VH-VL binders against Uncharacterized protein y4jR. Designs and how they scored, part 8

Target 1, 151 residues: Uncharacterized protein y4jR, of Sinorhizobium fredii (p55518)
Amino acid sequence: MKTLIVEDNPKKRASLVEYYSSEFPSDDLEVTSALISGLRVARDTKPEFIILDMTLPNYSPDENKGSRIELMPFAGREFVMRVNRMSIKTKVIIVSMFETFGVAPRLITLNSLDAELRDRYPNVFVEAVHYSQAQADWKTAIKNARLSLDR
Short names: E, the ipSAE of ESMFold2; O, the ipSAE of OpenDDE; V2, 0.75 times the mean of E and O plus 0.25 times the DockQ between their complexes.

## First folded at step 6 (VH-VL)

Design s63 (framework fv_mogamulizumab)
Fold by ESMFold2-Fast, scan of step 6:
Structure s63 (fold): chain C 151 residues (1-151), chain A 123 residues (1-123), chain B 112 residues (1-112)
Amino acid sequence: as target 1 above (151 residues)
Amino acid sequence: EVQLVESGGDLVQPGRSLRLSCAASGFTFSSYYMSWVRQAPGKGLEWVATISGKGGYTYYPDSVKGRFTISRDNAKNSLYLQMNSLRVEDTALYYCAKSPFRYGSDSLYFDYWGQGTLVTVSS
Amino acid sequence: DVLMTQSPLSLPVTPGEPASISCRSSQSLLHSNGYNYLEWYLQKPGQSPQLLIYLGSNRASGVPDRFSGSGSGTDFTLKISRVEAEDVGVYYCMQRLQWPPTFGQGTKVEIK
């Protein structure tokens, strides 16, 4: 199985890689750190499983703003939508350190985003879970999502 | 010590095919990204292809996409570049190059290079 | 693609004198992690390229102290504090923040 991780935070990235490599050592793992690079890898290599962050930097040369480092709070939503348009056989799980996105007074919760993405993209999106070092809920979520692909 | 030894370069006519090989030693070959980088005579460097450690992820620039295929045989510590539909502008020294990374195709650089093998495409 | 522009293209130097090579990128190479994703390579006559500097300023293994890299964002400099005869060759900068990785056109350092 080809699995892609899209994660810009070095500590969270290392934790995801260590866990995934240990749990699924036969899988072919790729890791990128930005929205555009993640989408490029998804389009060009068609990984069967994608572990994605909600907030990612944008380094696109097509945008003047993209020539600077800009964090996109809803990058994960954009990623899921664009991957769905690619019509590739893949499943996406979002693992986020943040439980709230956007700016007051228009704040959106991780639970709300999870419900929205499950409804709009049921063939691609699995779920969105919170990442914390103290709890293993994200590990269980990743494992369950990955194992569901073996059926 | 890390060693990369290329072979397979030849004089070939336009439209033909050629396969390049790179024999690697001195490191855990299956763990690292490997690439091909070419240099036309008297010109600069141009990235040609990259492959992940297990071989499942491959990347190409538009100039060779669909014509070139990078592959590897980890049991033999060997990297390959299959070149089809060769054009005169593919004439170059082809280098086998190692990345220090196991992951992160968006962060590749080349810590070791082979000697290069010359491909000349001419009538 | 990110355009990498080097200057000068030709740099004749007297042995023992300092040398400075500039590299300019069309897009910022500064990552949110604080690193500049720019490398420097040296290709000596008749030899393969070799890595000199990675992440803007870090000297690669075995590279002499006389080589140093500096700069941030779009403007980068490679300095050789005291040019030795063995330093002649073509120097290339490379960016890897934006895919695909792209190289500068090269700066030829030669003895005057």
Scores: ipSAE 0.494, ipTM 0.808, lowest interface PAE 2.1, mean pLDDT 87

## First folded at step 7 (VH-VL; framework fv_daratumumab)

Design f4 (at its last look DockQ between E and O 0.48; V2 from the best seeds 0.00; counts 0 for: pae E 3.7 > 2)
Fold by ESMFold2, look of step 7:
Structure f4 (fold): chain C 151 residues (1-151), chain A 123 residues (1-123), chain B 107 residues (1-107)
Amino acid sequence: as target 1 above (151 residues)
Amino acid sequence: EVQLLESGGGLVQPGGSLRLSCAVSGFTFSSYYMSWVRQAPGKGLEWVSAISYKGGYTYYADSVKGRFTISRDNSKNTLYLQMNSLRAEDTAVYFCAKTPFRYGSDSLYFDYWGQGTLVTVSS
Amino acid sequence: EIVLTQSPATLSLSPGERATLSCRASQSVSSYLAWYQQKPGQAPRLLIYDASNRATGIPARFSGSGSGTDFTLTISSLEPEDFAVYYCQQRGNYPPTFGQGTKVEIK
């Protein structure tokens, strides 16, 4: 199965890749680090499963430097919307280090975004879950979402 | 020692087809993305295509999309390029190239290259 | 797609001299630029990746610098074996593209 990970944080990306490749070694895994590159790969290769960060830069960060780039707090929502318009057969799970998003006074919770995306994009969006190094809940969510595609 | 050996080049007429092969040794072939890069006689380099380590993700330059198909057989340590509907502009030396990373179409640069095989498209 | 323009087209120098090769991108590629050496009848050889990182086994006389749109390959003291064409290549914006090359010839 073709699976795409879209994640800009190097440590979290490594953690996701290590978990996924260990759990599903037969799957073909592609990794991108930005909204635009992730959408290109989704359009061109039509992955069947996508693991997505909510907060992403538009363009890939400089991995050789600690250069600061602008992160888009709702990039994951934009990604889901655009993938839905592509009419490809795929399922998206969002795995986020943050539980709140945006800039005061208009902060939005991860649970609220989860509910919104489930309502708006039920054919594409599975769920949004919190990522923590100390917890395994995101691993279980990824595993269950992936296994549901086996029919 | 990393070795990449291309074969299958030759003379074909316009509209014809060729299949290129690249035999690989000296590294775990199934762990890396592979690419084809071509060089027209007396000209510079042009990236043609890339394939993921398991073969499920394929990428093509716009100039060859729809005409060329990249594939791999990990049990035989061999990369392939099926070239259809060939035209004079496809005349080039075709290089098999290894990327240094296991994944990421955003990471295409080439740490090892084969010696190339010449494809000539002429009537 | 991103166009890379190399200058000069030909650089004629003597052994021991310093060579400075330029590569200019039509848009920023951040630091994602590689340099290759290609001798006649041979495959390209990776020299520098990500603007300034020397590939394994590449002599210290080769160095790269730059970011954004302007990049430089420097050969601090030319050796007779450095006669070749040099190509820059970006990976900062898909698809990867190459410059047209700079030929370094020995006087």
Scores: ipSAE 0.364, ipTM 0.802, lowest interface PAE 3.7, mean pLDDT 89
Fold by OpenDDE, look of step 7:
Structure f4 (fold): chain C 151 residues (1-151), chain A 123 residues (1-123), chain B 107 residues (1-107)
Amino acid sequence: as target 1 above (151 residues)
Amino acid sequence: EVQLLESGGGLVQPGGSLRLSCAVSGFTFSSYYMSWVRQAPGKGLEWVSAISYKGGYTYYADSVKGRFTISRDNSKNTLYLQMNSLRAEDTAVYFCAKTPFRYGSDSLYFDYWGQGTLVTVSS
Amino acid sequence: EIVLTQSPATLSLSPGERATLSCRASQSVSSYLAWYQQKPGQAPRLLIYDASNRATGIPARFSGSGSGTDFTLTISSLEPEDFAVYYCQQRGNYPPTFGQGTKVEIK
């Protein structure tokens, strides 16, 4: 199975790759660090499973093509939307270090985003889970999501 | 010690085909992206193709897209490059190159190289 | 694609002298630049990665600096074995690209 990880945080990215590679050693991995690069790879290679951060820069530091690099707090939501439009057979799980997004008074919780994406994109979106280095809940979520693809 | 050994080069006519191989040792082959880089006689280096750990992700330079196919057999610790519809401008020494322990196609620099195999396309 | 321009094309120096090689990118590659050494009939050898990190086994006389579009490889004191062609390579943007090379030759 082809899996794509889209993660800009080096430590988190390393942890995700390490865990996934160990748990699913036969799967193939590609890793990107930005929204646009992730979407490009998704379009071109059509990965079957995507592990996605919610907050991502629009471009990688070296792929800005003259555009301003901007950290997008809801990049994951946009990613899921765009991937859904591509009509590729894929499943997306969002793994985020943050539980709330935006600024007051328009704060949005990860749970709210999860519910929204489940409703809007049921064919692509699996779930959003919180990432913590201290807890392994995200591992279980990724594992379950991946295993569900074998059914 | 990391070793990369290319083979399969030779003389071929335009429009012909050739398959290169790269036998590797000294590292866990399946844990690294691999690439082919070529060098025309007396010229610089040009990245040709890259392949992910398990071969599911493949990448090509525009100059070879549609004509070349990169693949790998992890059970044999071997990297391949199938070259079809060869052109005179494909004449070069083809190097097998290992990427460092980094993740993804955005990490394409090369910490180990083979000695290369010469491909000559001429009528 | 990103074009890397190396200068000078040829650098003629004597052993013991300082060598300074330049690599300029057509657009920013951040710090994602590598330097390679190639001797005639041999495979390229990685010297520096990510602009300033010396690869394993590379002598301390080799150093890299720079970011964005301008990069420099410095050989503090040339040894006889350092006369070769040097290439820079960027991995900041796909596809990876190389400079045209700088030949360091003995004066």
Scores: ipSAE 0.569, ipTM 0.875, lowest interface PAE 1.1, mean pLDDT 93
ESMFold2 (binder alone), look of step 7: mean pLDDT 93; pTM 0.954

Design f6 (at its last look DockQ between E and O 0.58; V2 from the best seeds 0.00; counts 0 for: pae E 2.3 > 2)
Fold by OpenDDE, look of step 7:
Structure f6 (fold): chain C 151 residues (1-151), chain A 123 residues (1-123), chain B 107 residues (1-107)
Amino acid sequence: as target 1 above (151 residues)
Amino acid sequence: EVQLLESGGGLVQPGGSLRLSCAVSGFTFSSYYMSWVRQAPGKGLEWVSAISYKGGYTYYADSVKGRFTISRDNSKNTLYLQMNSLRAEDTAVYFCAKSPFRYGSDSLYFDYWGQGTLVTVSS
Amino acid sequence: EIVLTQSPATLSLSPGERATLSCRASQSVSSRLAWYQQKPGQAPRLLIYDASNRATGIPARFSGSGSGTDFTLTISSLEPEDFAVYYCQQRGNWPPTFGQGTKVEIK
């Protein structure tokens, strides 16, 4: 199975890669760090499983060094929307370090985003889960999501 | 010692096909992205194609997209480039190149190169 | 795609002299730039990666610097074996691209 990880945080990315590669060593893993690069890879290679961060830069931080990089708090939502438009056979799980997004009074919770994406994109979106280095809940979520694809 | 050895080059007519091979040794082949880079006679280097360590992800330059196919056989430690609908502008030495990374198509640079194999497309 | 422009096209120097090669990118590539050496009839050899890191086995006389759009390869004191063509290559943006090369020739 082809799996794509889209994660801009180096530490989190490393953790995701380490876990996934160890749990599913037979899968083919690709990794990118930005919304646009992730979408490019998704379009061109059509991965079957995508592990996605909610908050991503539009472009790789390394690509636009010297310019202000726009960090998109809802990049994951946009990603899912765009991928859904591509009509590729894929499943997306969002793994986020944040439980709330935006600014008051328009704060949106991860749970709210999860519910929204489940409703809007049921063919592509699996779930959104919280990432913590101290807890392994995200591992279980990723594993279950991946295994569901074998059915 | 890392070794990359290309083969399969030769003379072919426009519209023809050719399959290149790259035999590798000295490293765990299945752990690295591989690429083809070509060099027209007297010209610079041009990235052609890349493939992930397990072969599921393939990438192509716009100049060869739809005509070339990259593949690999990890059990044989061999990289391939199937070239169809060849054009005169495809004439070049084709190098097999190793990436230092397992993943990340956005991180392509090449720490080891083969000596190359010459492909000549001419009537 | 990102265009890399190398200068000068040809650099004529004597052994022992300092060589300075330039590579300019049409857009920022951060530090995602590599340098290669190629001798006639041979495969390219990686010299520098990520703008300033020497590859394994590369002599200390080779050094790289720069970030963003302007990069430099320096050979502090040219050895006879250093006369070759040098290419820069970016991986900051898709697709990866090379400069047109700088030929370092003996004066």
Scores: ipSAE 0.767, ipTM 0.913, lowest interface PAE 0.7, mean pLDDT 94
Fold by ESMFold2, look of step 7:
Parts: C-alpha cells; sequence; structure tokens
Structure f6 (fold): chain C 151 residues (1-151), chain A 123 residues (1-123), chain B 107 residues (1-107)
C-alpha cells in the first residue's frame, strides 16, 4: 500500500515513521513536511492512505538556517478539502499534538474539527486523533484505519 | 566504494524505444531515491525522473511524462529507464544519480552520479 | 518552475586566484541550493548542498553562501584541478532545476 506521512515536526515525524514502518513494513512509505509538498505528492502519486498533521507550514522548513517558519494552524483541514476535490481514492487520518486551535475566545477543539471533517468529507476523511508520546491512542487509530483498507 | 554504471544507450530513430540500465554497488540500494538526469550535447543538466526507495512513488519531468517509465529492481541493485516515443530533443547523455534520502521528493539533490550513457535520436 | 541564472558565463582566472560564482533564482528557494562540478567527459560531482554544507571529501577551499534568491560559490585559491564547469541546482520547489553553468577556465 502506498502511504504518505505529512508532518513538519522532526521528533513527531520520526515517531510516526518508526511506528508505521515497523507495523506495516510491506507498505511503500513517502514522507513530506509541508502543506504544498504533501498536496503535490497526493495529486501526482495518489497514495491510498495519508497520515496528516493539522498544523503545517506551506513550505518545507529549513532547519539548517535560523529562519522563521510560518505555520498554518488549519493546514490539515485545507489538505482534506483539496484532496477531496482531487477525486482520488484515498483515506486521511489527522494526528495532532494539540487538542485546541486558534485564539481565545474563539478556540476550536480537535473533536469539533473531527466532527466537521467527517461530515463534510466522509469519502476521504477517517478521523482526527491526539498525539502524545505517553499514550498509544494514535497508534491504535492509525492501525485500525490502515487495516480497514484491506477489507 | 560507490559505483553507478549506466548502459543501454545507442542510436535510435524518432518514435523508437530504448531501455537504460544502471547497475549499483557500494551502498544499500533499497534505502535511497534514485534519479535520471540528462545533458544534451553542449548543454546543461536537466532532471528527468525520480523513484522512491521501494519503487512505488515515481516522478517525471513534464517533457518526458507519458513516454518514459522509471523502475527499479532492488533484488538486482538495478535502476531502469524505459524510453518510448523518442524525439530528437531526447538526445543526451543520461546519468544515473543517487540521493542521500529514503523519503521526501523535496530533498532531491544528488550525492553520487554514474558516468552516463549516450542516447542519440536522429533520422 | 524555478529558473536559475548563473553568472558569469565564463570566468577566466589563473591558479591561486579566488573564484566567485553567482546563482540567482527566479523565486525564493530558502537554503535549498546545491553546487556541482563537471569536467569534460565526466559526471557531475556534488560540492555543496543546502547552500553552505560541503559534501564528503570536498576540500575546504570550496565554500557556499546565500539564501532566498542569491547564492555564491567561492573557491578561495584555484588549483589546477578546479578548472571545470560549475552548476547550481535548486530543490526548494518542484521540479528540481539546474542553472546553465559557469565555466571556470585558465586565463
Amino acid sequence: as target 1 above (151 residues)
Amino acid sequence: EVQLLESGGGLVQPGGSLRLSCAVSGFTFSSYYMSWVRQAPGKGLEWVSAISYKGGYTYYADSVKGRFTISRDNSKNTLYLQMNSLRAEDTAVYFCAKSPFRYGSDSLYFDYWGQGTLVTVSS
Amino acid sequence: EIVLTQSPATLSLSPGERATLSCRASQSVSSRLAWYQQKPGQAPRLLIYDASNRATGIPARFSGSGSGTDFTLTISSLEPEDFAVYYCQQRGNWPPTFGQGTKVEIK
């Protein structure tokens, strides 16, 4: 299976890659670190499964130079919308380090984004889950989503 | 010692086909992106195609899309380029090139190159 | 696609002199710029990646600098083996593209 990980945080990206490659070693894995590169790979190669961050930069960060990086807090929502518009056969799971987004008093929860995306894009969006190193809920969600594609 | 050895170049007529091979040694072939890069006589370099470490992700320059197919056989440590519907502008030395990456098509730069094989397309 | 323009087209210098080669991108590529050396009849060789990092085995006389759209390769003191064509290559935007080359030749 062709699987794409879109994740800009180096430690989280390494954790996702390590888990996925150990659990599904036969899958063909590609990794990108930005919204635009992730969308290009999705369009051009049509992966069957996508593991996506909610907050991403537009362009891959250059960590070798001390330049500032502008993050888009709802990049994952835009990604799902644009992939749905591509009409490709794919399933997307969002794995987020944060459970809330935006600025008070207009904070949006990960659970409300999950509900929104399930309602708007049921053909491509599976779920959004919280990532932490202390808990395995995101591993279980990734595994269950991936295994459902074998049916 | 890293080695990339291209073969399969030659003279073909427009509309013809040719298959290039690149035999690889000195590194774990299945861990890295591979590319083809070409250089027309007296001209600069043009990236042609890239392939992911397991071969499932393939990428092409617009000038060759639909005519060229990149592939790899990791059990034989060999990269291939199938070139169909060849045109005069495809005349070039074709280099096999390695990237130091397993993932990320955005990371394409080429740390090792083969010596190239000449493809000539003429009437 | 991103166009890379190298200048000068030809740089005529003597051994021991300092060479300065420029590469300008049509759009920002951040620091995602590599430099290659190519001698006649030979494959390109990676010199610099990500604007300023020397590749393995490249002598210290080669250095790279710049970010965004303006990049420079400097050879601090030319050796006889350094007379070649030099190409810049960007990976900051798809697809990867090369400059047209700068020939460094013996005056």
Scores: ipSAE 0.535, ipTM 0.847, lowest interface PAE 2.3, mean pLDDT 90
ESMFold2 (binder alone), look of step 7: mean pLDDT 92; pTM 0.943

## First folded at step 8 (VH-VL; framework fv_daratumumab)

Design g1 (at its last look DockQ between E and O 0.62; V2 from the best seeds 0.00; counts 0 for: pae E 3.0 > 2)
Fold by ESMFold2, look of step 8:
Structure g1 (fold): chain C 151 residues (1-151), chain A 122 residues (1-122), chain B 107 residues (1-107)
Amino acid sequence: as target 1 above (151 residues)
Amino acid sequence: EVQLLESGGGLVQPGGSLRLSCAVSGFTFSSYYMSWVRQAPGKGLEWVSAISYKGGYTYYADSVKGRFTISRDNSKNTLYLQMNSLRAEDTAVYFCAKSPFRYGSDLYFDYWGQGTLVTVSS
Amino acid sequence: EIVLTQSPATLSLSPGERATLSCRASQSVSSRLAWYQQKPGQAPRLLIYDASNRATGIPARFSGSGSGTDFTLTISSLEPEDFAVYYCQQRGNWPPTFGQGTKVEIK
């Protein structure tokens, strides 16, 4: 199975790659670190499963600079919308270090985004889950989503 | 040590087809992205195509999309390039090239084959 | 796509001299630039990756510097085997692209 990870944080990216490649060693894994590069790979190669961050830079950052300041807090929502328009057979799970997004008074929660994306893009979007290095809930969510594609 | 050995080049007419092979040894072939890079006579280098370590992700330069197909057989340690609808502009030495990592298409090439010449002329 | 422009086109020097090769990108590629050496009838050889890291087995006389759009390969003291064509290659913006080359030839 072709799986794409779109993640800009180097430590979280390494953790996702390590978990996924250990759990699904037969899968073919591609990794990108920005909204535009992730969308290009999705369009050109049509991965069957996508693990996606909510907050991403538009373009791949220099690993040596603090480019997080350029981050788009709702890049993951934009990604799901754009992939849905591609009409490819894929499933997307969002794994986020943050549970709230935006700036006051317009803060929204990860759970609210999960509900929105399930409603708007049910054929593409699976769920949004919180990432913590100390907790395994995101591992279980990824595993369950991936195994459901075998059915 | 690491060896990449291209074959299958030759003279072909415009509109014709040719299949290149690259036999690989000295590293775990199934762990790395592979590419084809070409060099027209007297000119510089042009990346042509890349393929992921298991073969599920394939990438092409715009100049060859729809005409060339990259593939690999990990059981035979062999990379392939099927070249269809060949044009005079495809005349070049074609190199097989290895990327140094398993994950990510952010490419540079740590080992290269010696190349095989493809000439497209009538 | 990113255009890499190398200068000079030809650099005529003697053994023992310092060679300085330039590569300029049409847009920032951050530090994501590699340098290769190619001798006539041979395959390219990776010298430098990520602007300044020497590849395994490359002699210390080769060094790279720069970031953004302006990059330099320096050969501190040319040896007879260093007379070749040198290419820069960016990997920071899709697709990967190469410069047109700088020929370093014996004076």
Scores: ipSAE 0.428, ipTM 0.818, lowest interface PAE 3.0, mean pLDDT 90
Fold by OpenDDE, look of step 8:
Structure g1 (fold): chain C 151 residues (1-151), chain A 122 residues (1-122), chain B 107 residues (1-107)
Amino acid sequence: as target 1 above (151 residues)
Amino acid sequence: EVQLLESGGGLVQPGGSLRLSCAVSGFTFSSYYMSWVRQAPGKGLEWVSAISYKGGYTYYADSVKGRFTISRDNSKNTLYLQMNSLRAEDTAVYFCAKSPFRYGSDLYFDYWGQGTLVTVSS
Amino acid sequence: EIVLTQSPATLSLSPGERATLSCRASQSVSSRLAWYQQKPGQAPRLLIYDASNRATGIPARFSGSGSGTDFTLTISSLEPEDFAVYYCQQRGNWPPTFGQGTKVEIK
C-alpha cells in the first residue's frame, strides 16, 4: 500500500509518521508539507491512501515558485476536490487539529466539512477526524480507514 | 563504510535499451531514498530519477519520463535504472546517489557512486 | 524549474588563499541548498547541506552561508586537494537542480 501524508506541522507530521509506520510497516510512506506538493505527488505517484491536514500552506516555505505563500484554512477540501478530478483510485482521510474553520460569522465546523465531503466526493473521501496530542481517536480512525482498503 | 557501485553502462545505438545496476553496502538500503544523477561529458550534473525506500514512489525528470524506469530490490541491496528508447543526449556517466531521508522527495545526496558510462551513438 | 547560476565559472588561486564561490537561485529555495565537490574521474562528494551545515568528515576550512537566492561556499585556506569543480544543488523546489559548476584551479 502506498500512503501519502500531507502535513505542514512538524510535530503532528512526526506523530502521524511514527504511528502509521509502526502500525503498517509494510506500507510505503511518502510525506509532503503543502497543498501543491501534495497534489503533485498524488498526481505523479497515485497513492492509494492519503492522510491529509485540512489547513495547509499552498506552498512550502521552502518552495518559493514566485508565488505568494498562503495558509489555506480549507486546503484539505480543495485537495480532495482536485484528487477526485484526477480519477485515481485513492482514499483520503482528513486529520485536523481544528474543530472550526474560518472567521465569524462564517465559521464552519469540522463535522460540517466532513458531511459535505462525504456527500460530494464519496469515491475519494473517507472521513474527517479531530487530532489531539492528548487523545488517540485519530489513530483508530486512520487504522480503520486503512484496513477498509484491504477489503 | 557506505559504498555505491554502478554497473551496466556501455555503448548502445539510438533507440536501444540498457539496464543499470547499483550495488550498495554500508547502510540499511531499505531505509533511504535512492536516485540516479547523470553527467554528460564535460558538462554538469542532472538529476534523473528517484525512488522511495520501499520502491512504491518513483519520480523522473521530464527529459526521461516514459523512457526510463527506476526500481530497487531491497533484498539484494540493489538499485536499477531501465533505460529504453535511448537518445544521443542520454550519453552520460550515470551516478547512483543516496539521500539521507526515508520520506519525502526533497532530495540532496550524501553519498555517490563512481558512476557508469552510457554512450548512445550510431 | 529553479535555475542555479554559479560564479565565477573558473577561479584561479594558489594554495593557502581564500576561495569564495557564489550560487544564485532564480527563485528562493530557503536554506535548502547543498554544495558538492567533484574531482576529475571521481564521484561528487557532499560538502555542505542546508546552506551551512558541513557534512560528516568535511574539513572545517569549508563553510557555507546564505539563504533565499544567494549562497556562498567559502574555503578559508585552499589545500592542494581542494582544486576541483564545485556544484550547488537546490531541493527547495521540484525538481532538484544543480548549478553549472565552478572550477577552482591552481594559479
Scores: ipSAE 0.801, ipTM 0.924, lowest interface PAE 0.6, mean pLDDT 94
ESMFold2 (binder alone), look of step 8: mean pLDDT 94; pTM 0.957

